# Miniprotein binders against q56419, part 260

Target 1, 326 residues: q56419
Amino acid sequence: MEGRTLEEVQEEVFKRHGVLVPKKELEDLAKALEEAGLLLTEKVEARLKEEEEKLKRERPMRLAGLSYPEGEREARAFLEAFRASYPGEGEEARVLLMPHLEPSRVPEVYGAALAALEKTPPPERIYLVGVAHRPLKEKAAALPVPFQTPFGPALPDLPALQALDALLPFELFNTPLAFREEHSLELPLFFLKGRFPEARVLPLLVARRSPELGEALKVVLRDFPGLLVLAVDLSHVGPRFGDTPLTRTLAEEARRRDLGFLERLAEGEPEAALAFLGANPTRIDGVEVVASLLPLLRERKGKVLAHRLDLEAPTLSAVGAGTLVL
Short names: E, the ipSAE of ESMFold2; O, the ipSAE of OpenDDE; V2, 0.75 times the mean of E and O plus 0.25 times the DockQ between their complexes.

## First folded at step 20 (miniprotein)

Design d_9 (at its last look DockQ between E and O 0.41; V2 from the best seeds 0.00; counts 0 for: pae E 1.54 > 1.5, pTM E .609 < .8, other shape alone 3.212 > 2.5, SAP 74.338 > 70)
Fold by OpenDDE base, look of step 20:
Structure d_9 (fold): chain B 326 residues (1-326), chain A 115 residues (1-115)
Amino acid sequence: as target 1 above (326 residues)
Amino acid sequence: SEELEEMEEKIRELAEKLAKLAQELAELAGDGSDPDELKKKLEEFIRVFLELYELDREKDNPEADYWLQMTIELVWEFMDAFREGNVEDAVELLMYIAEAAERLAEALREIAKKD
């Protein structure tokens, strides 16, 4: 590979993976880096420091006006349209598994989650467990501040968060910057806050499986009852994730793994769900979350309400999404 | 197997190289370096990434697999930031790539010590 031009590298990437990295994009970035001039790194570091200080007070919306409307009236209309996209009724949830994928990609899956929430009595608190898409210092983390939404701030349950922290062998309140842009919390929270405006929230991220988290949460839930939400996606297949372009065979395997995983969870057999995936060759996003929450998922029977494998055409890649009620 | 050990060592070497290049790119962006130098480093970064990306990922090491996947996802986000012309986000992503690749290399070093 030594001596290849950028064009040759781009052509190779395109030929192998069907993904175009335009030469112009690299030239434009090189130029933008040049124009940004001296002290760009210092500027970024200063920005990150400022953002970390802000995160001590609140987590602002990042995806308002992009993934969902910023205005409350428009946001309510958005919720209603998503609910309308799912033909059917939900079931009462004690545990809700729902996606965190871009809502426009899988509207009926979010609609199924809303249908379940309609049958769910308003909880005092929501344990919202997302997936970390940035490095964490520990296996899991929490951010004990208000999260901004179009429906007003989602307030943290500080007593429950403190009780959880006290039971963990590591500091729960770590890596605040990982929450700044984490969509696995922001997107589900939009729907949850819209349905349950008075519920307090425990925003949690999982990087790697923590059995201690599940055991601690099981204890905390006795004194601080609430709705448990797993905000997880399913299979990630195609060039964006290290595979060849999506084929019928690859899509069938992704669907088989997604549904086989969800069905075993619906039977109250989370260990069987993990065992079914083995090495997880289709990269089900929620594996580390489920592995952390085994004590809370055992013996709970439920129902799969929706599933979709959604194609991202520009990258010939696909992501699985599902809604499960327990 | 000897073949698995050789593959793990190759991934470790590439991860270390990728981490170094990500840091160097972030630093060069800060120093107002020559656009031609930045472009060359970026090309090298992409080449190392592609070499890592093309390796067989079937491994019995959940920790290494996690950090490999994280590294790949972050590099794709970095390329998306390019398309959007978001220089500050691109530099931030280079820092995360460096961290994830370093953690990948560390995970593989720990396995090699136990064997």
Scores: ipSAE 0.531, ipTM 0.807, lowest interface PAE 1.2, mean pLDDT 87
Fold by ESMFold2, look of step 20:
Structure d_9 (fold): chain B 326 residues (1-326), chain A 115 residues (1-115)
Amino acid sequence: as target 1 above (326 residues)
Amino acid sequence: SEELEEMEEKIRELAEKLAKLAQELAELAGDGSDPDELKKKLEEFIRVFLELYELDREKDNPEADYWLQMTIELVWEFMDAFREGNVEDAVELLMYIAEAAERLAEALREIAKKD
């Protein structure tokens, strides 16, 4: 055993409960829910049903005016500013790992992705693989509709999506509402569509690791070549993610885990990258995507272009972000 | 060995309790039942969830780790929505929290049976 008693674990939970979810804030939220009344639930359910029907036709922008500009002219200036945040040169990518963290928190990391795209021949299609932040009915999902951006709609590659669905042991088109709020697709797509306006997209979410997805994608990519993008964040540390307040020691461990993970991926050794993390003590969120996509990552060597562990001061927490080309 | 057995039994107890709370939360949210009971169940859910979170981190359980991470992030989104007065978003997030917690409880119950 690790040497802690059950009583010691329970006492640590009590102390951390006050930091993770402050008691007063919980009480205030419970009171606000009580005051809102139960007719609000029926209203929310009706709205969600309406939004689900809309998502069967298109996925509208949710973060325009919040994370990036709504107007096309301003959006192009925004891209230029982000590219300028990374003074280095990129490298051609067959596979690009980039973040989905709020862009203003890690501008040079997104700038590094743009630098890589400058060196990358325009693809016919982009396989954009994000992380589901809502439950999926299956281990992975896609939404075969146009995704709106300030640069025009990102059109789905329907033949490639249909080919992928046909190879999977589960229905790929299975949880439209999970895409409604999904920033792990919307934020990277803004940058990708701005740089490759003619590319079609396969908007994919991974919930839990699926070896079948990786094998199917390997087959589909042979018939439908394109750019593979892993839109994932790295370490999640601090009270927002279940730790005590961020310390220098925890931050240094998170940086070492992030870079060790990325460097092993850059050597074409995705199994070693996963093994390096062990129980994933800094909660790198890309592990389910990497574990799903092993056949596409093996033997692909490349380079880490950027990394940042960004502090979220109000929560004394941090999230890592990186840019890797393979 | 006695402490390992006690910890494993506590995990099973908490997982069973969490699953019951998640089912009750889903029922209360879905049928428009008593707000006071919903509040009580949410408070108890969070307390049980956090205790499970600490105990599960002592086990190598990638399935449970996945659902734990989703649940905690959803709880923070829920708190942010209420702090900002976005009550409809907060109610929607409660639906997702209940689903993620049920899947967490299922993952923990399956491990308790096998272990």
Scores: ipSAE 0.592, ipTM 0.772, lowest interface PAE 1.5, mean pLDDT 83
ESMFold2 (binder alone), look of step 20: mean pLDDT 78; pTM 0.768

Design l1 (at its last look DockQ between E and O 0.90; V2 from the best seeds 0.79)
Fold by ESMFold2, look of step 20:
Structure l1 (fold): chain B 326 residues (1-326), chain A 105 residues (1-105)
Amino acid sequence: as target 1 above (326 residues)
Amino acid sequence: TEEERRFEWLFKHAREYLREGYESGNPRILRLAIELFKEALEIAKRTGDPEREALVLWYLAAAYLDLGDKEEARKYAREALRIAEKKGIERVIAWAEQLLRELED
């Protein structure tokens, strides 16, 4: 009826909504719509709108039973096991950098984050800044709704989120669908909510560096103090990421870049940390977040608590993860 | 051509979803990546591009490895190897052989 190919529909839906629907799914929908006499594009748009409206009320767990236990008792035991994976003591954090990589791949790195939280007075709120894995309509976004966890809902800090939105030159609440599957918030949040059950959360995503976000957050943090969390991974190397197979030399280079980045952040020199990476040849995940948050990182000294470059032998690929306290 | 543009678009996004699925452990995202790679594979076959075909087959093997489906991972890696050996695509030969070696035990 419409004259569009399934490929054209797939690409247009992605262009408009940042959602890639496989051609097979479009074929199934088209067959069902033909039987009901409905336009394929209209049905896809309606489904996406319904999902968007649900996300404007709450964000459900997507990884329970996969990356962490669904039940509260099992989830608390899970936290204890991760803390035990890191034998050291933490330090108080006003800023915490922690990974968003599947926790079982880097247990001691998450354990180091838990150790830092043990030394950190319970904050009134947590500014949780992740990396958007789906396109955002703007450089950054938030979703001002409860995020479900095994420990109960992590409630949004609505006054702080509204203050942040008011200071930005763009609508902060701009891409609810980008949060649907976003593990860079969900995985760190599990650990944060488990340790700080009373803290409210500002769930934030960065797609592209936004100096405006950092300046606005500096203002908001004065009136709404809390813990700033950068939920980022480090190097991504190897064929999985479009790179050459990992050699001993490339692994040492990736490790050197990860640690050099973290160490410069620990010296309160975030511009130097970014300059050290240059073109970012090992694809450190955290650069856009750090570049956005410069005003909050300058002159703040701290310590690197943990690092792992997690190697996968079958693909000769690796992902780096670290824990930094400022 | 338009098919070259569409292949690159699919291949780019499939790899982004593979990364997301690998990092999160989320099988729904891994299956999405697989479907996108399968679409890209169809284009590589139609356009007669054995390097693209072998490369996509290797990424399909990696995706099934992430799902824990070693049977499918071996299947795609072997097909990638067969094409790569036949056409002299040394990069994919090395990648597929490494993956197959690791899956034997």
Scores: ipSAE 0.744, ipTM 0.902, lowest interface PAE 1.2, mean pLDDT 92
Fold by OpenDDE base, look of step 20:
Parts: C-alpha cells; structure tokens; sequence
Structure l1 (fold): chain B 326 residues (1-326), chain A 105 residues (1-105)
C-alpha cells in the first residue's frame, strides 16, 4: 500500500507542478510522517511552496561552474573564446534565433550569436523566449524576478511584463517552479547579459503554441521596444531521442529540415517554415516558439549565420543548432 | 496493467529528463533520469520483458556517459548487450556495441 501511495504522490506532484520529487525524498518524508497519503502530499506541497517563495525574489544560477564559469573574469574569457570560434561577422539583429544547447557542443553557433550582438545597438530590454522542457499550467509563462548571472543580475522589465500580462487571456505569471532549472533561458542569458549588461529582460517560456502571445507581444513591443530572442534548438535525432541511429540519410534529412526551417524564417515566411516541417519527424524543438511568435516574424528578412548538426558518436545521436538574424 | 502503466510513465519521463540533462549538462537532472530508469528497470525485470530491460539498460549507460562515469556506462552497456544478444534484440545489440566501442580507451 505504501509504495503505491508514494508513486501516486510523485505522479500527482509532477502533474500539478511539473516537478519530480525523488522517490527517496518521498520515502524519507513518509517515514517522518506517522499519517498516510494526505499528509505526505501536504508536506510536499509545503516544501514546493517554500521553493516558490524563494523564486519570488530571484532565480539563482544552476549551471554556473558547469556549462559556463561562475566568476566574472573567467566568464568574460569564456565569452571571448566563443566569439573567436566564429570566424565571420555578424549583422544587426531585431530578432535573434540562437541555441540553448550546452555551449561547448556548438561553440561556433553561439559565436555567431555573439557576432550578431556586436552589430546590434544595446537594447533597453530583451524579450528572451525559451522552450519549456517541463510542463506549464498555461501555454506560456514568465518569471518577473532577477536572474543571476556571472555578470550580475539580469533585472526584469516589470512594466513591460505587466503590459504583456494585461493583454493575455491567461495569467502570464504561472508555474514559477518551471523556471528554477530551465536551461533554455539560463544559457542564452549568459551570453546576452555579458554583451548587454544594462538591458532589462523579459524571461518567457513557451510550452505550447500560443498565437495570443505573439499578438500581445506585437502590441507591447510598440510601447516597450527591445530585442527579441528565440532560444531554440533544432533537430534531435538518433537512439537518444527514440530514433534510429544517425545515418547519412538521417543526417541529410535533419540538415535539410533545420536549414529549410531557418531559410524560410530568413525569408520572412514563418508559416511556410512551420508547414515545411509537417509532422516534425526530426523533432525541431523551436516549433512551438515560432508558432507563438508568427506576428513578429512575418515579412522580416534576415540571414542564417551558422548551423551545426552536432554528433554524439557513442549514442549515434545528433542535435541541430543554428543562429539566425532578422 | 498497472505495472505496464507505471513503466511507461517512468520510461517516458526518464527520457525527457535525460534529454534535458544532456542539453544542459545538469548532473542533478541526469541523476533524476537515472532514478526513474532504475525503477523502470526493476519493473521490466519483474514482468519478464527483456526488450524493455535491454532498452532501459542502454539508456542508463547513456545517462552515466553524460555524467562522465565511463565505468558505470560500460557496465550498463555490457548488460544491455548481454540481454539483447540472448534474446536476439538486434537494435539494442547494435546500439550497445557502438557505445562500448566508443567507451573503450
């Protein structure tokens, strides 16, 4: 009976909050509780509430010392090295599509993003739209708090966030726990904050396509101009992602889809880009973000600066990444 | 069955966490994936499903690879290969052999 209860609690907590509580932690809590099922859930809920309360103040770094350096001096050197990995020159961006993959896997793609940022006048604010890797209560969410970086906190643009919330048919400030470890915001933000230390940020996550988000942002951008950043990866293929091993044919298909997607975006045809992917058999993760931002991407012409299909040989798997300027 | 349902839930979310861990390099997330895979593995063993067992073992090997633990990765890859060969699961044989080749010093 007790094991079933713990599993049920774990599944319920995950469903409600998008948080996986380790079974061992649940067991420890259950042992501490003399009373069954409801009490365990209440204790878990109380703990999660405490974590939510912390996230009302700030979002701490989770990947510092892992994916990027924690210290400012080392972080600056890291940025310079990534910039150096891209031999080309950037272009001014009004919209920047960049990856959120672990930077060391695709350094030149991040380098291309940095090159674009060098040609971009410092924005007052950055609309940073990431991919929710965890469930959200709504189609999209925002966290209106400072995000910690090695370069200091990225401060939220509260007026612009409030304006956005007012135009959406759902509560924008939902599922704060989904932001706690979301790398699709943290990794791009490192590069963005390093380049634009004074820019305020609107950290946004998309779980499912929201046409309302794009329409609302289009209005907000008129009163609150800024740089729009889409932090998205491209194809995910191979056994690691539930596919067949990477073959020449599969790699060619992944590249075709990645580049075909990016090129159509560069031509100002985001609907055509989505249509080109169809059922998205190579699992481009940026689809829901692009689908949400159609009003902001239409008729904007730009350039693909970089693309890589990064092979992990041990698992015969690969992930696509790209940098696009509009 | 309830066991099958639980297995599918665990295996689905374990793969999602593995993906997140791979993309981010976050060892905490990878450890969560490993926990779910281990529970899924025990179910597969109890239900006598060698295909599921071999598959989960391969994913465990991948997760430990992501953590930088080549020793544990090799261990799980070998076990995946053993079961896959015994049961003629050609897909997992190929995947496990490749992983072992790349993990060899």
Amino acid sequence: as target 1 above (326 residues)
Amino acid sequence: TEEERRFEWLFKHAREYLREGYESGNPRILRLAIELFKEALEIAKRTGDPEREALVLWYLAAAYLDLGDKEEARKYAREALRIAEKKGIERVIAWAEQLLRELED
Scores: ipSAE 0.770, ipTM 0.913, lowest interface PAE 0.7, mean pLDDT 92
ESMFold2 (binder alone), look of step 20: mean pLDDT 88; pTM 0.885

Design l10 (at its last look DockQ between E and O 0.60; V2 from the best seeds 0.75)
Fold by OpenDDE base, look of step 20:
Structure l10 (fold): chain B 326 residues (1-326), chain A 105 residues (1-105)
Amino acid sequence: as target 1 above (326 residues)
Amino acid sequence: TEEERRFRWLFKHAREYLREGYESGNPRILRRAIELFKEALEIAERTGDPEREALVLWYLAVAYLDLGDKEEAQEYAREALRIAEEKGIERVIQWAEQLLRWLED
């Protein structure tokens, strides 16, 4: 066949849009088109464009009824239960680091985040910075549309988003399809919207460290003050993540790295936190986010409210999660 | 080779989807991981790489565990163990045995 293989088309679409089109779907399309790889690509692109057009209006819930309740009443009860799982009191946050792991795995860590939010005056806007688990066209991206939650839509702060875009050397509004199923925004947003129903949101994703993002946000925050939220997980160790089984030694190392990272952030030394991780052998998730936000984290003193290394016994693996206020 | 390149691509992204599925609890993402692992498995079988085959089978077992499909998880874990024992792949033996112990309780 003189055209691109189905595999090449799949890889190209993934590279461009961060979307995996199932091979079977591509096969079915190829059979229907009876024509070469270019037409298949065009048809795939047309379908993806339709999905992008939907995302210009709103980002629907993807994890409602799975990771959190869909109904508002049940969602409020869910929030209360998570808050109850943390026995401590929170502190006022100007910067909140919280997990994006499935909430049921680390309830007390989310509870600590809720405790901090209870002590935080309602912000006008929330800068929610998540981790891109899929490729982005640029180092960072934003989606300037309402995000659906059980508590109603989280509305974007368009003026602040536009101000941010104007200060970046790249187009901020890129790779909308990367937001479609991104849990690193959806999960923390559930808790944030539940606590601050009137706050506007800037949903941001970081794929690679962008010093420009931190510098731009520092400027934007002067004119558009708000709560900065880093939605990041910590260590990922064990066979599930391509590592050796969790041992006492490996768990101690993961905890050491997680806590050492968080403590240095709590001391206002984000560069020291990054340096402490080195090659990041325990795969702390939040490195690229923190590296992008250095100007906003420097010299801010805070407190580690919670940490957990959650064991998955079937795979002898573990994931670290933490809550930090600055 | 092209097959080697394709295997590496599939296996890499399958693990990424598996991670995303684990972290989110999203079954749609887990199913995508499974699709990529199955294609990777076919390549490993065709090329006669038992280490890759056993490893992919273990990851498939984990993906089905995440989906809540205990029966499929057991099947893939047993197959992973079988191949790993036949070929002396100690790490996969350990991982498969642990997973099977959990699935039997």
Scores: ipSAE 0.826, ipTM 0.936, lowest interface PAE 0.7, mean pLDDT 93
Fold by ESMFold2, look of step 20:
Structure l10 (fold): chain B 326 residues (1-326), chain A 105 residues (1-105)
Amino acid sequence: as target 1 above (326 residues)
Amino acid sequence: TEEERRFRWLFKHAREYLREGYESGNPRILRRAIELFKEALEIAERTGDPEREALVLWYLAVAYLDLGDKEEAQEYAREALRIAEEKGIERVIQWAEQLLRWLED
């Protein structure tokens, strides 16, 4: 009907919009459109445009009832349970590194983040920096809308976001669809909003290292002080990630690289932390965020509060997660 | 070739969705990964590439494991193992045997 195969439509939609629509969905849609006499490509793009317009107004919960409870009362109990999984005391954070991995896999790592937040004066705003799992039109992006949580909406800090946008050599508000399913913001935000219900948020994603982002944030943070959160995971090893099966040796190496990275960050030496990883053989995904934010990490000393290399026995694979305060 | 390029494109993105689904616990993303792996499998079967076929079947087994569908995970892992043993694909033999040992309790 359109002079293209379904595969060609799939690839064209991805090139234009960064969304890969499975062929089965295109087949189903094409069958429905035959009844209405409409073009498949026009309908796919209209649907994506509709989703984009919704995201320009607010970002709904995508993981409620899956990774955390939907109801506020249950969500507060959930937070308390996670805090209890870390029996230690936290420390005040100006910068917090925490994971974005499914919380049930690393409960004490999230608990350590909560312990740090207990010692942290409520900030006016939180600079939440996650890792883009979808292509961005630029090296980094933001979405200046309320993010829904069980604790109410996390409101955007529009003046700080506008100041940041003005300092960058690219449009900051560039890829709304990339935020639709982005768990690297949603999972940490649940914990942050639960502890700081009045803080505004700058929801930021990094796709590729951006030194310009770090320099701009250094300026913005002077005028708009707040808590900087790096929402990143550490090593990814094993067949799940296209690697050799995890052995005790590979697990110890991954743990050593995770901790060596975190410890060098804790000494205020982010360049040394990056150099320690070299070619990044255990695929720590925090590297692009750290490399972007060097000006904000230099000379800030702190402490590693928790770390876990979470083993998945059926696939002989593992993911590392940690909590660092600076 | 175009089939080669398309397989690599599908396989790369299916694995990205699988990782995202694993990290987020999101079954909608896991189901998308499954559909993309099925598309990649069709290409591997059509082009007669047993290494790609066995590898994709193993990733399908992992995706169904993440979704909590033990029966489907076992079926795909057994098929991956069958092809890998027939064609001598050592890494998939190792991976599938490990997965099946865990699933067949």
Scores: ipSAE 0.790, ipTM 0.914, lowest interface PAE 1.0, mean pLDDT 92
ESMFold2 (binder alone), look of step 20: mean pLDDT 88; pTM 0.888
ESMFold2, look of step 22: ipSAE 0.781; ipTM 0.906
ESMFold2 (binder alone), look of step 22: mean pLDDT 88; pTM 0.890
OpenDDE base, look of step 22: ipSAE 0.825; ipTM 0.936

Design l11 (at its last look DockQ between E and O 0.89; V2 from the best seeds 0.76)
Fold by OpenDDE base, look of step 20:
Structure l11 (fold): chain B 326 residues (1-326), chain A 120 residues (1-120)
Amino acid sequence: as target 1 above (326 residues)
Amino acid sequence: TEEERRFEWLFKYAREYLREGYESGNPRILRLAIELFKEALEIAKRTGDPEREALVLWYLAVAYLDLGDKEEARKYAREALRIAEKKGIERVIAWAEQLLRELEKLGDEEKAEELRKRAE
């Protein structure tokens, strides 16, 4: 089709695949093709298909050497240091809510998660539910491939993933490229794999609330028992997130909402937790995940192990993080 | 207008990529955010919207800070401040001033560390 601008192609690819192709790369491709907007789109699609084919084999580390060490020895030392940052003892978890924020920002919160994992018998499988920071084709998705970690690959539980797919009204194995750089799975998986090296993993992303996911998982968990992990952050406030600068009042409100949310979850009242947030003015990240997993969170009592509202002084912004066991 | 729509799209997703980059520390994602912000900036300049221009400049400064490029961060923060002061955009003035103060502290710390290393 004669007439699509590079910008239109970029927007279309983003909407369709959740991938932003750099304008420079599109320009280079356009120059190479000497032909109209359709050929560029086809070339981009072909390249994206190649990347999808790679993701059919494994999901490589993207944050090794950045957020955590690449080498196993160093990674173990890193894990121990994070555990040491939390002075308390954990509790056995059937459900673990933990952050996916860059670990160095909230070390004691990750430490609390590790403390809980120490008290948790090794599960056969881990249902790891993260937040999609990119658009998904469906409300939720899974990637049924090994995820690389410094401790070796986290292997997928294919039978359990297949059972889940069969119960959902949509294709579970959608939008594989959304997983390529999704930190909401990679960061918590580092800690989980380090603690439970033999556990299989179900890497799941939620973009929008899916009541069907919770109901399906409830059924799957009967035949395929395991640890459920919610990898979610809490409030996002300040100019970085399009808000006013952090004030005492705003910080108090963020903490109130974070803790009020976590405490209601700890009481086994996930609907009350969601209702408490209302319009979610402090932008708690985990809302869509919790809303999707209501059947699994109801009537489960637990404990809030840690919470932090981490200030970023340069931008007068803050992010909430917490660890909850059920 | 089409330009306004394009700006809003760019600015929205640039901020989302900036958030993701900040949370993960992924420099590739931060670079993508920067590209979108730069395009948004050009639109804001063409349309003559100083508020949008100043705001985008501030976010560019933040993105460069996240990348560890303090020099570019200072450049964009100063430009954000200049436009905001000229047009009386109080919100962006405060944000840019704070960012510049913190960038100055970081610069001083780096200088001190460099001097310490030279003395050893």
Scores: ipSAE 0.662, ipTM 0.854, lowest interface PAE 0.9, mean pLDDT 91
Fold by ESMFold2, look of step 20:
Structure l11 (fold): chain B 326 residues (1-326), chain A 120 residues (1-120)
Amino acid sequence: as target 1 above (326 residues)
Amino acid sequence: TEEERRFEWLFKYAREYLREGYESGNPRILRLAIELFKEALEIAKRTGDPEREALVLWYLAVAYLDLGDKEEARKYAREALRIAEKKGIERVIAWAEQLLRELEKLGDEEKAEELRKRAE
């Protein structure tokens, strides 16, 4: 033994870094370290620091060949197929709400987002706001590096990111490792970069509601105009999410909550949208993002272009996704 | 107890990673969730808690379903059902039966596709 159990190392690393390393991975690493005569904890932390330093230079694709094609030509055909799955017309967006759910589950919802982008003048920059699925050191974070896509790197808007950081009461560039696997940025970015290849990006994550972020963004958007994208999913219901099995009644309720939330946002009433959800019994994924961005959503009227509650029969569970333009 | 605290911690984050893997289509995250569920399963077995054991087995079945590994999904769902039936854990009985029923439908459709291909 190294003087600590693997379980103790696992929990200490999570406490310090927000990274939960499986015990099996620690076992494999410990075996290699005993061959080299090294301490397990020091090696884990050095490995995490190395990964963090890589992320300070660029954010590689993690889902290429999995959720979207790796090659540029195939990626463009993929975009065309998704646009075709939505037969309607879009509308110009100054704010776009779109999902981050695996695209094949809700193809017409992503297609509606593409339809909106067709009507949207190419922005100089995109404020892409996702949901942190890993802990952040602060309420929100950004990663000011190129994000790789099949369409080339999405370059960061460094002046706008620096202006945002300067206005916040916390360090904006605070948790690089949280971006490593974050699909709520990568999946929407694929679609956004495919349609706006010249736009720079502000890749932002929200872990907990931050009114400070919304107020700062309102100031930054005045000086650095662009497209605001809320990359959020809607209801999460059923045993997959720790709930009772979906019934027809619960599915109707989840749809009603999704649409009621979206419609109130479309009326320019984000506070009413949040109040409508109350305790958020269907676990709409975007609540912390909307609550952070109230100053940017008030009095912006728009339209719900698409919605799907994606049902999964084996688990009697569902996830909602929608497309909203403001 | 300490084992109960550790079980709840693992079970919480395993389910969050399962959700993340499902939503992203990322098999690396699904495998992370599986490893954490396996750790939680070991605790449930050591503490003699059949409800926790059956629940974790069901989530393991879901994780393998998400990976497309129907054989492992059936294995874990059957084990969850076996324990749940023996101990009267009604929700896991219902969940496992639904999962197994749907896995059987997928197998039937695959056989029908094979027969259509041979006829053509």
Scores: ipSAE 0.785, ipTM 0.887, lowest interface PAE 0.9, mean pLDDT 92
ESMFold2 (binder alone), look of step 20: mean pLDDT 84; pTM 0.831

